# Designs tried in a protein design chat: VHH binders against Peroxide stress-activated histidine kinase mak1 (mak1). Part 20

Target 1, 123 residues: Peroxide stress-activated histidine kinase mak1 (mak1), of Schizosaccharomyces pombe (q9p7q7r1507to1629)
Amino acid sequence: SVLLAEDNIINIKVISRYLERIGVKFKVTMDGLQCVEEWKREKPNFYSLILMDLQMPVMDGYQACNEIRKYELENDYPKVPIVALSANALPHVVLSCKDSGFDSYLAKPITLQHLSLIISGIL
Key: E = the ipSAE of ESMFold2; O = the ipSAE of ESMFold2 at other seeds; V2 = 0.75 times the mean of E and O plus 0.25 times the DockQ between their complexes.

## First folded at step 16 (VHH; framework vhh_7z1x_3)

Design g1 (from p6 with R52Y; at its last look DockQ between E and O 0.94; V2 from the best seeds 0.00; counts 0 for: pae E 4.3 > 2)
Fold by ESMFold2, look of step 16:
Structure g1 (fold): chain B 123 residues (1-123), chain A 122 residues (1-122)
Amino acid sequence: as target 1 above (123 residues)
Amino acid sequence: QVQLVETGGGLVQPGGSLRLSCTASGFTFSEYAMNWVRQAPGKGLEWLSGIYGSGGSTEYADSVKGRFTISRDNAKNTLYLQMNSLQPDDTAVYFCAKDWSDEIEPGDFDYWGQGTQVTVSS
């Protein structure tokens, strides 16, 4: 299962449609806090991938990723793959993602081909 | 192979106009709905407008209704967006997007262009 954290209605529809075409089960959350809470609610490894928007209300993607990594370390959980969704791939954005514990990133608008590649590398 | 190429972006003054074009190839253009979507600096994607394959029916987001006009020329495989009364908040990268079918469903796209930059500044 894939966990999508995204607050933009268009991006949710785009990514959801892509995930349906790939044939992957997924759940949508609308902010970083919801994402962290949903991930904690399930057993470890229930979600094989988190797609995390960097800019979200309540808790942004950097904060949410940090919370997940902290929880994994404190509980000796395996590291879930977390992919950042960003408006651009400028060097400072890439560095901030690495510092926060993201495994990779995708620039918006996300294409079916790019998402399929990420999913293929994890499944 | 499906390809969408946007052109016509640039720098304009507030209140100005621009006409964007999207040249399509690799599919039967008239069989699919086409859309314009934009992304402002630091913002998420915003669907702006869609047009059915025949070119007779159009839809607009409230934010651009009355200022933007979508059209298509099926003989030239080209999608257009006429943008009038541009404001600084219209500054964004503008993308054309092909729908999976001849239905306008914002976000239900299979192919995108690379985008063209529109900057509204004095």
Scores: ipSAE 0.229, ipTM 0.649, lowest interface PAE 4.3, mean pLDDT 87
Fold by ESMFold2 at other seeds, look of step 16:
Order: sequence, then C-alpha cells, then structure tokens
Structure g1 (fold): chain B 123 residues (1-123), chain A 122 residues (1-122)
Amino acid sequence: as target 1 above (123 residues)
Amino acid sequence: QVQLVETGGGLVQPGGSLRLSCTASGFTFSEYAMNWVRQAPGKGLEWLSGIYGSGGSTEYADSVKGRFTISRDNAKNTLYLQMNSLQPDDTAVYFCAKDWSDEIEPGDFDYWGQGTQVTVSS
C-alpha cells in the first residue's frame, strides 16, 4: 500500500487518480501528524511507499519524515521509502530533503509517467 | 505524445488584464474537457475553470467567476483564459490541464503544460 500525505484537495485528486490507474492500494492523510500516526498504526512494511508533501499544516513533511526515521531507529524497524512532493526542486529544498531522511523527491505538478516510474522502482 | 504549451503570461499592474493561450497537440482536442489550474508561490494547486470539448458549457471556481473567461478554438487546438481585474493574489504559475474524458472534474487530469508565470504588482 502507498501512504499519501497531502493537504491540497486538487493534488490529492490528481495523485489518487494516478494511483488508481497504476493499480495500487493507497490511503490519504491530510497533515504530517496524521501521516506519522497512520504509519505507526500499521505493522512495519504494510506501507511500501510514503508520498509526503513538504508543506502541510500541523506538522510539515520535513518534521514528519524526521519522526518516522527516529521511530525506525528506536524500534529497529526497516526504512520505509519516503518520497518528498515539492513545489520546486531548488538546491536548498533538495538538501533539506536529504538531511531530513527522504529517499528522493518529485516536483509538482506530478505526472502519471513520473509517479509510475517511482512506484516501479520501489515495488 | 500529448503536449500542452501555455503562453501569454507576464507582469501586469493591479486591475489589468491578460489573455493566456494553451496550444494542444497529440490528441483529438475536441474530445476532451480542458482546464486552467494555478499555483501561487509556495501554495498548492487551485482549479480555476473548465470547458467541455464539444460544447460551450463552462465551469468556474468562485474565486475567479466574473473576472476570468475560459474559451477554446477547436480548429486551432487552442485553449484560452481571459483574465480581467487582476489583483496581486492572482500572481501564480498558470497551467492548462487535459481531463481524462469530456467531463469537467477538477483534479481528474492526465496531462499538464509546464505553465506560464503571471505576476500582478505595481
């Protein structure tokens, strides 16, 4: 299953339709805190991929990624693939993603072809 | 390959007007609904307007209704957005987006342009 953390209604619809076309199961959460709690609620490896928007209310994507990585270390859990969803690919954004523990990033608006490639590379 | 190319962006003063164009290729343009979507700096996507492929029927977001007019010329494979009474809050990258079908459903898009910048400031 794929876990999507995104608060923008249009982007949620776009990505959800792409995931349906690809044929993967997914769940949507609306902020970083919900994402972290949903990931913790399920067993390790239940989610094969997290698509995480960087800018979200309550807890942003950088904080959420940090919390997941910390929890994995503290509990000897396997590292879940986390892909950042970014409004841009500016160098400081890329560096911040790497420092927070993201595996890669994807610039919005996301295309079906790019999402398909990421998913095929993970799964 | 489907291609959508936006043009017509630029710098405009508050109260001004711009006309955006989106040239489409690689599909039968008249068979699909087309949309305009924008993304303000540091913000998320906002659907603005859609137009049915074969008809003159249109839909608008409340935020732009009465100020923006969507239209299409199927003979030229071109989508348009006439933007009037522009304000600083309209500053954004504007994208055209192809719907999967001839239905206007915000967010139900399969192809995007790369966008054109519109900046509204003094």
Scores: ipSAE 0.294, ipTM 0.688, lowest interface PAE 3.7, mean pLDDT 87
ESMFold2 (binder alone), look of step 16: mean pLDDT 85; pTM 0.861

Design g2 (from p6 with E105T; at its last look DockQ between E and O 0.92; V2 from the best seeds 0.00; counts 0 for: pae O 3.3 > 2)
Fold by ESMFold2 at other seeds, look of step 16:
Structure g2 (fold): chain B 123 residues (1-123), chain A 122 residues (1-122)
Amino acid sequence: as target 1 above (123 residues)
Amino acid sequence: QVQLVETGGGLVQPGGSLRLSCTASGFTFSEYAMNWVRQAPGKGLEWLSGIRGSGGSTEYADSVKGRFTISRDNAKNTLYLQMNSLQPDDTAVYFCAKDWSDEITPGDFDYWGQGTQVTVSS
């Protein structure tokens, strides 16, 4: 199952439609705190991928990723794949994503082809 | 090979006008709804307008009604956005997006253009 953290209504619709067409189960959360809490609520490996927007209210994507990675270390959990959703791929943004514990990133607007490749590479 | 190529962006003064174009190839243009979407710096995607394949039905977001006009020329496989009364908060990358069908369904897009930058500044 895929966990999507995104607060923009149009982007939620775009990505949700892509996930439906790829044929994967998913759940949407609308901020970083919701994302972390939903991920914690389920057993390890229930979510096989987190798609996480970097800019969200309450808790941004960098903070949310850090919280998940910290929780995984403290509880000896396997690392869940986390892919950042970014407005751009400037070098400092890419470096910040890797420093925060993201496994990869996708630049917006996200295409079906790019999302399919990411998902197939994880499966 | 579906391709959408936006042109017509640039720098314009407040109150000015621009016309964006999106040239389409690799599909039967007249069979699909087309859309304009923008992304301002540091902001999320904002759907602006859509137009059905025939050009006879259009829809607009409230934020652009009366200022922006969507149109298409099916003989040229080209989508247009006429933007009038531009203000600094219209500064964004503007994208052309193809709907999966001939219905205007914001967010239900299968192909995007690369985007064209519009900057509104004194």
Scores: ipSAE 0.330, ipTM 0.711, lowest interface PAE 3.3, mean pLDDT 88
Fold by ESMFold2, look of step 16:
Structure g2 (fold): chain B 123 residues (1-123), chain A 122 residues (1-122)
Amino acid sequence: as target 1 above (123 residues)
Amino acid sequence: QVQLVETGGGLVQPGGSLRLSCTASGFTFSEYAMNWVRQAPGKGLEWLSGIRGSGGSTEYADSVKGRFTISRDNAKNTLYLQMNSLQPDDTAVYFCAKDWSDEITPGDFDYWGQGTQVTVSS
């Protein structure tokens, strides 16, 4: 199952339609805190991928990713694949994603082709 | 291979106008609804307008009604966005997007263009 953390209604619809066409199960959360709490609520391997927007209210994607990685270390949990979503393609964003524990990075608007490749490589 | 290529972006003064174009190839253009979407710096995607394949039905977000006009020329496989009365808040990357079908449903897209930058500044 895929966990999507995204606060933009249009991007939620776009990504949700892609996930439906790919044929994967998913759940949507609308900020980083909701994402972390939903991931914690389920057993460690319930979500096989998190798609995480970097800019969200309450808790941004960098904070949420860091919180998940910290929780995994503290509880000896397996590392869930987390893919960052951002409109910002600047080089420092790539380094910040690596430092926060993201596994890879996708620029918005996300295409069906790019999402399919990511999912095929992870799942 | 579906391709969408936007052109017509650039720098304009507040109150100015621009006409964006999106040239389509790799599919039967007239069978699908087409859309314009923008993303301002540091903000999320905003759907602006859609037009059905025949060109007879259009829809607009409230934020652009009266200022922006969507149109298409099916003989040229080209989608247009006429933008008038531009303000600094209209600064964004503008994308054209192909709908999955001939229905205008914001966010229901299967292909995107690469985007064209529009900058509105004094």
Scores: ipSAE 0.381, ipTM 0.742, lowest interface PAE 2.9, mean pLDDT 88
ESMFold2 (binder alone), look of step 16: mean pLDDT 87; pTM 0.878

Design g3 (from p6 with S57Y; at its last look DockQ between E and O 0.90; V2 from the best seeds 0.00; counts 0 for: pae O 2.8 > 2)
Fold by ESMFold2 at other seeds, look of step 16:
Structure g3 (fold): chain B 123 residues (1-123), chain A 122 residues (1-122)
Amino acid sequence: as target 1 above (123 residues)
Amino acid sequence: QVQLVETGGGLVQPGGSLRLSCTASGFTFSEYAMNWVRQAPGKGLEWLSGIRGSGGYTEYADSVKGRFTISRDNAKNTLYLQMNSLQPDDTAVYFCAKDWSDEIEPGDFDYWGQGTQVTVSS
């Protein structure tokens, strides 16, 4: 199952439709705190991928990723793939994603082709 | 290979006008609804307008009604956005997006163009 953290309504619709067309199960959360709490609520391995927007209210994507990575280390959990959703792919954004523990990133607007490639690589 | 290519962006003064074009290839253009979407600096995506395949039905976001006009020329496989009375907050990258079907459903897109920059500034 895929966990989507995104607060923009149009992006949620776009990505949700893509996930439906790819044929994967998913759940949407609207900020980083909800994302971390939902991921913790389920067993390890329940979510095989997290798609995480970098800019969200309450807790941003960098903070949320850090919290997940910390929790995984403290509990000896496997590392869930986390892909950043970014407004741009400038080098400093890419480096910040790596430093926060993201596995990869996708620049907005997200395309079906790019999302399919990420998912096929995880599957 | 579906391809959407936007052109017509540029720098304009407040109150000015621009016409954006989106040339489509790789699908039967007249069978699908087409849309314009923009992304302003530091903001999320905003759907602006959609038009059905025939060109006979259009929809607009409240933020652009009366200023922007969507149209299409199916003989040229081209989608247009006429933008009038432009203001600094219209500054954004503008994308054309192909709907999955002939119904206008914001966010229900399968293909995007690369975008064209529109800057409204003195």
Scores: ipSAE 0.369, ipTM 0.728, lowest interface PAE 2.8, mean pLDDT 89
Fold by ESMFold2, look of step 16:
Structure g3 (fold): chain B 123 residues (1-123), chain A 122 residues (1-122)
Amino acid sequence: as target 1 above (123 residues)
Amino acid sequence: QVQLVETGGGLVQPGGSLRLSCTASGFTFSEYAMNWVRQAPGKGLEWLSGIRGSGGYTEYADSVKGRFTISRDNAKNTLYLQMNSLQPDDTAVYFCAKDWSDEIEPGDFDYWGQGTQVTVSS
């Protein structure tokens, strides 16, 4: 299963349609806090991938990623793949995502081709 | 190879006008609804307008009704957005997006252009 954290209604519809076309099961959460709590609620490895928007209300993507990585370390859990959804691919944004514990990134607008490649390479 | 290429962005004064174009290739243009979507700095995607393949039916978001006009020229495989009465809040990257079908359904897109920047400032 894939966990999507995204607060924008249009982007949620776009990504959800892509995930359906790819044929993977997924759940949507609307902010970073919901994402972290949903990931914690399930057993380890239930979600094989998290797609995490960097800009969200309540808890942004950087904070959410940090919380997940802390929880994994504290509980000796395997590291879940987390892919950042970013407004751009400027070098400093890419580096900040790596430093925050993200495994990869996708620049918006997200395309079916790029999402498919990420999913096939991780899942 | 589906391609969508936006042009016509630029810097414009408040109250000004601008016309965006999106040239399409790699599919039968007239068979699909086309859309304009924008992303303002620090904001999420906002659907603006859609037009059916024939050009005979259009829809608009409330935020742009009366100011923006979507149109298409199927002979030139080109989608247009005429933007009037532009304000600083209209500053964004503007994308054209191909619908999966000939029905206008915001968010149900399979292909995007790379976007064109529109900046409204003095």
Scores: ipSAE 0.384, ipTM 0.738, lowest interface PAE 2.7, mean pLDDT 88
ESMFold2 (binder alone), look of step 16: mean pLDDT 89; pTM 0.898

Design g4 (from p6 with A33G; at its last look DockQ between E and O 0.93; V2 from the best seeds 0.00; counts 0 for: pae O 3.0 > 2)
Fold by ESMFold2, look of step 16:
Structure g4 (fold): chain B 123 residues (1-123), chain A 122 residues (1-122)
Amino acid sequence: as target 1 above (123 residues)
Amino acid sequence: QVQLVETGGGLVQPGGSLRLSCTASGFTFSEYGMNWVRQAPGKGLEWLSGIRGSGGSTEYADSVKGRFTISRDNAKNTLYLQMNSLQPDDTAVYFCAKDWSDEIEPGDFDYWGQGTQVTVSS
């Protein structure tokens, strides 16, 4: 199952339609805090991938990713793949994603082809 | 392969106008709805306008009604966005997006262009 953290209604619709086309189950959360809490609520490995927008209200994607990685270390959990959704791929954004514990990133607008490749690479 | 190529972006003064074009290939253009979407620096995607394949039915976001006009020329496989009364808040990358169907449904897109930059400043 895929966990999507995104607050933009257009991007939610776009990515949701892509995930449906790919044939994967998913859940949407609207901020970083909701994302972290939903991920914690389920058993380890329930979500095989988190798609996480970098800019969200309440808790941004960098903070949310850091919280998940800290929780994994403290509880001896396996590392869930977390892919950043970013407005651009500037070098400082890519570096900040790596420092926060993201596994990779997708630049917006997200395409079906790129999302499919990321999901296939998780297999 | 489906391709969407936007052109017509640039620098314009406040109050000015620009016309964006999106040339489509790799599908039967007239069978699908087309849309314009923008992304301002550091902001999320904003759907602006959509038009059915025939060109007879259009929709606009409240933020651009009366200032922007969507149109299409099915003989040229080209989508247009006429933007009038531009202000600094209209600064963004503008994308054209192909709907999965002939409907206008914001966010229901299968293909995107690479975008064209519009900058509104003095």
Scores: ipSAE 0.375, ipTM 0.733, lowest interface PAE 2.9, mean pLDDT 88
Fold by ESMFold2 at other seeds, look of step 16:
Structure g4 (fold): chain B 123 residues (1-123), chain A 122 residues (1-122)
Amino acid sequence: as target 1 above (123 residues)
Amino acid sequence: QVQLVETGGGLVQPGGSLRLSCTASGFTFSEYGMNWVRQAPGKGLEWLSGIRGSGGSTEYADSVKGRFTISRDNAKNTLYLQMNSLQPDDTAVYFCAKDWSDEIEPGDFDYWGQGTQVTVSS
């Protein structure tokens, strides 16, 4: 199952439609705090991938990723794959994602082809 | 191979006009809805307008209604966006997007162009 954290309504629709076409189960959360709470609510490995927008209200993607990584370390959980979704692919954004513990990065607008490749490499 | 290529972007003064074009190939253009979407730097996607395959039905976001006009020429496989009364807040990369079907459903897209930059500045 895939966990999507995204607050933009158009992007939620786009990505949700892609996930449906790929044939994977998913859940949508609309900020980083909701994402962290939903991920914690389920058993480890219930979500095999988190797609996480970097810019969200309440808790941004960098903070949410950091919280997940801390929780995994403290509880001896395996690392869940977390892929950052960003408005751009500038080098400083890529570096910040790596420093925050993201496994990979997708620039918006996200295409079905790019998302399919990421998912097939993980799932 | 489906391809969408936007052209016509550039620098324009506030109050000015631009006409964007999107040339399509690799599919039967007239069978699918087409859309314009924009993304300002560091911001999320904003759907602007859509047009059904026949060209007879159009929809607009409130933010551009009355200022922008979507149209298509199915003989030329080309989608257009006439943009009038441009303001600095219209500065963005503008994308054309192909709908999965011949309807107008914001966000229900399968293919995107690479985008064209529109900058509105004095």
Scores: ipSAE 0.362, ipTM 0.723, lowest interface PAE 3.0, mean pLDDT 88
ESMFold2 (binder alone), look of step 16: mean pLDDT 85; pTM 0.866

Design g5 (from p6 with S101D; at its last look DockQ between E and O 0.92; V2 from the best seeds 0.00; counts 0 for: pae O 2.8 > 2, framework grips)
Fold by ESMFold2, look of step 16:
Structure g5 (fold): chain B 123 residues (1-123), chain A 122 residues (1-122)
Amino acid sequence: as target 1 above (123 residues)
Amino acid sequence: QVQLVETGGGLVQPGGSLRLSCTASGFTFSEYAMNWVRQAPGKGLEWLSGIRGSGGSTEYADSVKGRFTISRDNAKNTLYLQMNSLQPDDTAVYFCAKDWDDEIEPGDFDYWGQGTQVTVSS
């Protein structure tokens, strides 16, 4: 199952349609705090991938990713793959994603081909 | 392979006009709705306008209605956005997006262009 954290309704529609086409189960959360709480609510391997927008209200994607990584370390949990959804792929954004614990990133607008490739890499 | 290529972006003064073009290839252009979407710096995607394959039906977001005009030339496989009365808040990367079918539905896109930058300043 895939966990999507995204607050933009257009991007939610786009990505949800892609996930349906790929044939994976998913859940949508609307900010970083909801994403962290939903991930904690389930057992450690329930979600096989988190798609995390970097800019969200309440808690941004960097904070949410860092929170998940800290929780995994504190509880000796396996590391869930987390992919950042970014407005751009500038070098400083890429470095910030690595420093926060993201496994990779996708630049918006997200394409079906790029998303499919990322998901295939973890299946 | 489906390709969408936007052109016509640039720097304009407030109150100015630009016409964006999106050249399509790899599919039967006239069978699909086409859309314009923008992303301002540090902001999320905003759907602006859509047009059905025949060109006979258009839709606009309230934020651009009356200032922007979507059109298409099916003989040239080209989508257009005429943007008038541009303001600094219109500064963004503008994308064309192909709908899955001939119905205008914001977010129901399967292919995107690379985007063209529009900057409104001075």
Scores: ipSAE 0.441, ipTM 0.765, lowest interface PAE 2.3, mean pLDDT 89
Fold by ESMFold2 at other seeds, look of step 16:
Parts: structure tokens; sequence; C-alpha cells
Structure g5 (fold): chain B 123 residues (1-123), chain A 122 residues (1-122)
């Protein structure tokens, strides 16, 4: 199952439509705190992929990713694939994502082709 | 081989105007709703306007009503956005987006252009 953390209504609709067409199960959360709490509520490996927007209210994507990685280390959990959703792919953004524990990134606007490739390589 | 190519972006002073174009190929243009979407620096996607395949039905976000006009020329496979009374808050990358069908539904897109930069600054 895929966990989507995104607060922009248009982007939620775009990505949800893509996930439906790919045929994967997913759940939407609208901030980083909801994302971390939802991920913690399920057993390890329940979510095979987290799609995480970098800018969200309450807790941003960098903070949420860091919290998940710390929780995984403290509890000997397997590392869940986390893909950042970013406004651009500038080198400093890519480096910041790697430093925060993200596995990869997708630049907005997200295309069906790029999302499909990420999912096929992970799931 | 769906392709959408935006042109017409650039630098303009506040109060100015620009017309964006989006040339479409690889599908029957007149059968699909088309949309304009923008993304300002550090902000999320904002749907601006949509137009049905015939060109007879249009829809606008409140933020651009009265200032922006969507149109299409099906003989040229081209979508347009006329932008008037531009302000610094209109600075963004502007994308054209193809709807999955002929219904205008914000966010229900299957193909995007590469985007064109519009900068409104003194």
Amino acid sequence: as target 1 above (123 residues)
Amino acid sequence: QVQLVETGGGLVQPGGSLRLSCTASGFTFSEYAMNWVRQAPGKGLEWLSGIRGSGGSTEYADSVKGRFTISRDNAKNTLYLQMNSLQPDDTAVYFCAKDWDDEIEPGDFDYWGQGTQVTVSS
C-alpha cells in the first residue's frame, strides 16, 4: 500500500488519479504529523512506499522523513522507501533530500510515467 | 506521442499583459478539455482555467476571473491564455494540461507541458 502525504488539493487529485490507474492501494494524509502517525499505526512493511511532499503544515516533509528514519533505527524496523515530492530538482534540493533520509524525489508537476517507474522499481 | 509545448512567457512589469500559447500534438485536440495550471516559487499547484474541446464552455478559478481569458483554436491545435493586469503574485511557471476526457475537472489531467516562466517585476 502507498502512503501519500500532500496538502495541496490539486496535487492530491492528480496523484490519486495516477495511483488508481496504476492499480495500487493508497491512503492520503494532509501533513507530516498525520503521515508519521499513520505510518506508526500500521505494522512494519504495511506501507511499501511513502510519497512525501516537502512543504506541509504542522510538520514538513523533511521533519517527517527524519522522524520516520529515527523511529526505524530505534525499533530495528526495515527502511520504508520514501520519495520526496518537490517543486524542483535543483542540486541543493536533491542533496537536502538525501541528507534527510529520502530515497529519491519527484519534481512537480508529477507525471504518470515518472510515478509508474518509481512504483514499478519499488513495489 | 502526446506533446504539449508552452510558449509566450517572459518578464513583464506590474499591470502588464502576456499571452501564453500551448501547441498540442499526438491526440485529437478537439475531443479533450484543456487547462492552465501554475506553480509559484515555493508554492503548490494552482489550477487557473479550463476549456472544453469545442471551446464553448470555460471555467476559471476565482483568483484569475476577470483578468485571464482561456481560448483555443482547434484548427491550429493551440490553447491560449490571455493574462491582463499582471501583478507580482502572478509570477510562476505556467503549464498547460490535457484532461483525461472532455469534462473540465481541476486536477484530472494525464499530460503536461514543460511549462513557461512568467515573471512580473519592476
Scores: ipSAE 0.371, ipTM 0.728, lowest interface PAE 2.8, mean pLDDT 88
ESMFold2 (binder alone), look of step 16: mean pLDDT 89; pTM 0.904

Design g6 (from p6 with K98R; at its last look DockQ between E and O 0.95; V2 from the best seeds 0.00; counts 0 for: pae E 2.8 > 2)
Fold by ESMFold2 at other seeds, look of step 16:
Structure g6 (fold): chain B 123 residues (1-123), chain A 122 residues (1-122)
Amino acid sequence: as target 1 above (123 residues)
Amino acid sequence: QVQLVETGGGLVQPGGSLRLSCTASGFTFSEYAMNWVRQAPGKGLEWLSGIRGSGGSTEYADSVKGRFTISRDNAKNTLYLQMNSLQPDDTAVYFCARDWSDEIEPGDFDYWGQGTQVTVSS
């Protein structure tokens, strides 16, 4: 199952349509706090991938990723793959993603080909 | 290979006009709904307008209705967006996007152009 954290309705529709076409099950959350809480609610390996927008209300993607990584370390949990969804791929954004514990990133607008490649690498 | 290429962006003064073009190749253009979407600096994607393959049915977001006009020329495989009364808030990268089908459904896109920058400033 894939966990999507995204607050923009157009991005949600685009990515949801892609996930449906790829044939994976997924759940959508609307901010970083909801994402962290939903991930904690399930067993550690229930979600095989988190797609996390960097800019969201309440809790942004950097904060959410950091919370998940901290929780994994404190509870000796396996590291879930987390892919950042970014408005751009500027060097400072890429560096910030690595420092926050993201495994990879995708620049918006996200394409089916790029998402498929990421998901194939997680299988 | 499906390809969408936007042109016509640039710098314009408030109140000005621009016409964006999106040239399509690698598919039967008239069989697909086409859309314009923009992304302002630091903002999320905003769907602006869609047009069905025949060109006879159009839809607009409230934010641009009356100022922007979508059209297409199927003989030239080209989608257009005429933008009038531009304001600083219209500053964004503008993308054309192909719908998966001939239905206008915001967010139901399979191919994107590279985008063209529109900047509205004094």
Scores: ipSAE 0.422, ipTM 0.763, lowest interface PAE 2.5, mean pLDDT 89
Fold by ESMFold2, look of step 16:
Structure g6 (fold): chain B 123 residues (1-123), chain A 122 residues (1-122)
Amino acid sequence: as target 1 above (123 residues)
Amino acid sequence: QVQLVETGGGLVQPGGSLRLSCTASGFTFSEYAMNWVRQAPGKGLEWLSGIRGSGGSTEYADSVKGRFTISRDNAKNTLYLQMNSLQPDDTAVYFCARDWSDEIEPGDFDYWGQGTQVTVSS
């Protein structure tokens, strides 16, 4: 199952339609805090992938990713793949994602082709 | 191979006008609803307008109604957005997007162009 953290209604619809087209189960959360709490609520490995927008209210994507990585370390959990959803691919954004513990990123607007590749494990 | 290419962006003064074009190839253009979407710096996507394949039905977000006009020329496989009364908060990258079908459903898109930058000076 895929966990999507995104607060923009249009992005939610775009990405949800892509995930349906790919044929994967998913759940949507609308800020970083909801994402972290939903991920903690389920068993380890229940979510195979987290798609996390970097800019969200309450808790942004950088903070949420850090919280998940901290929780994994404290509980000796395997690392869940976390892919950042970013407005652009500028070098400073890529570096900030790596420093926060993201495994990869997708630049907006997200395409079906790129999302499919990430989900299939091809980059 | 579906391809959408936006052109016509640029720098304009507040109150000015600009017309964007989106040329389509690799599919039967008239069978799909087409949309314009924008993304301002540091903001999320905002749907602006959609038009059915025939060109007979259009929809607009309230934020641009009365200022922007969507149209298409199916003989040229081209989608247009006429933007009038532009203001600094209209500064964004503008994308054309193909709907999955001939229904105008904001956010229900399968293909995107690369976008064209519109900057309204202030």
Scores: ipSAE 0.400, ipTM 0.756, lowest interface PAE 2.8, mean pLDDT 88
ESMFold2 (binder alone), look of step 16: mean pLDDT 87; pTM 0.883

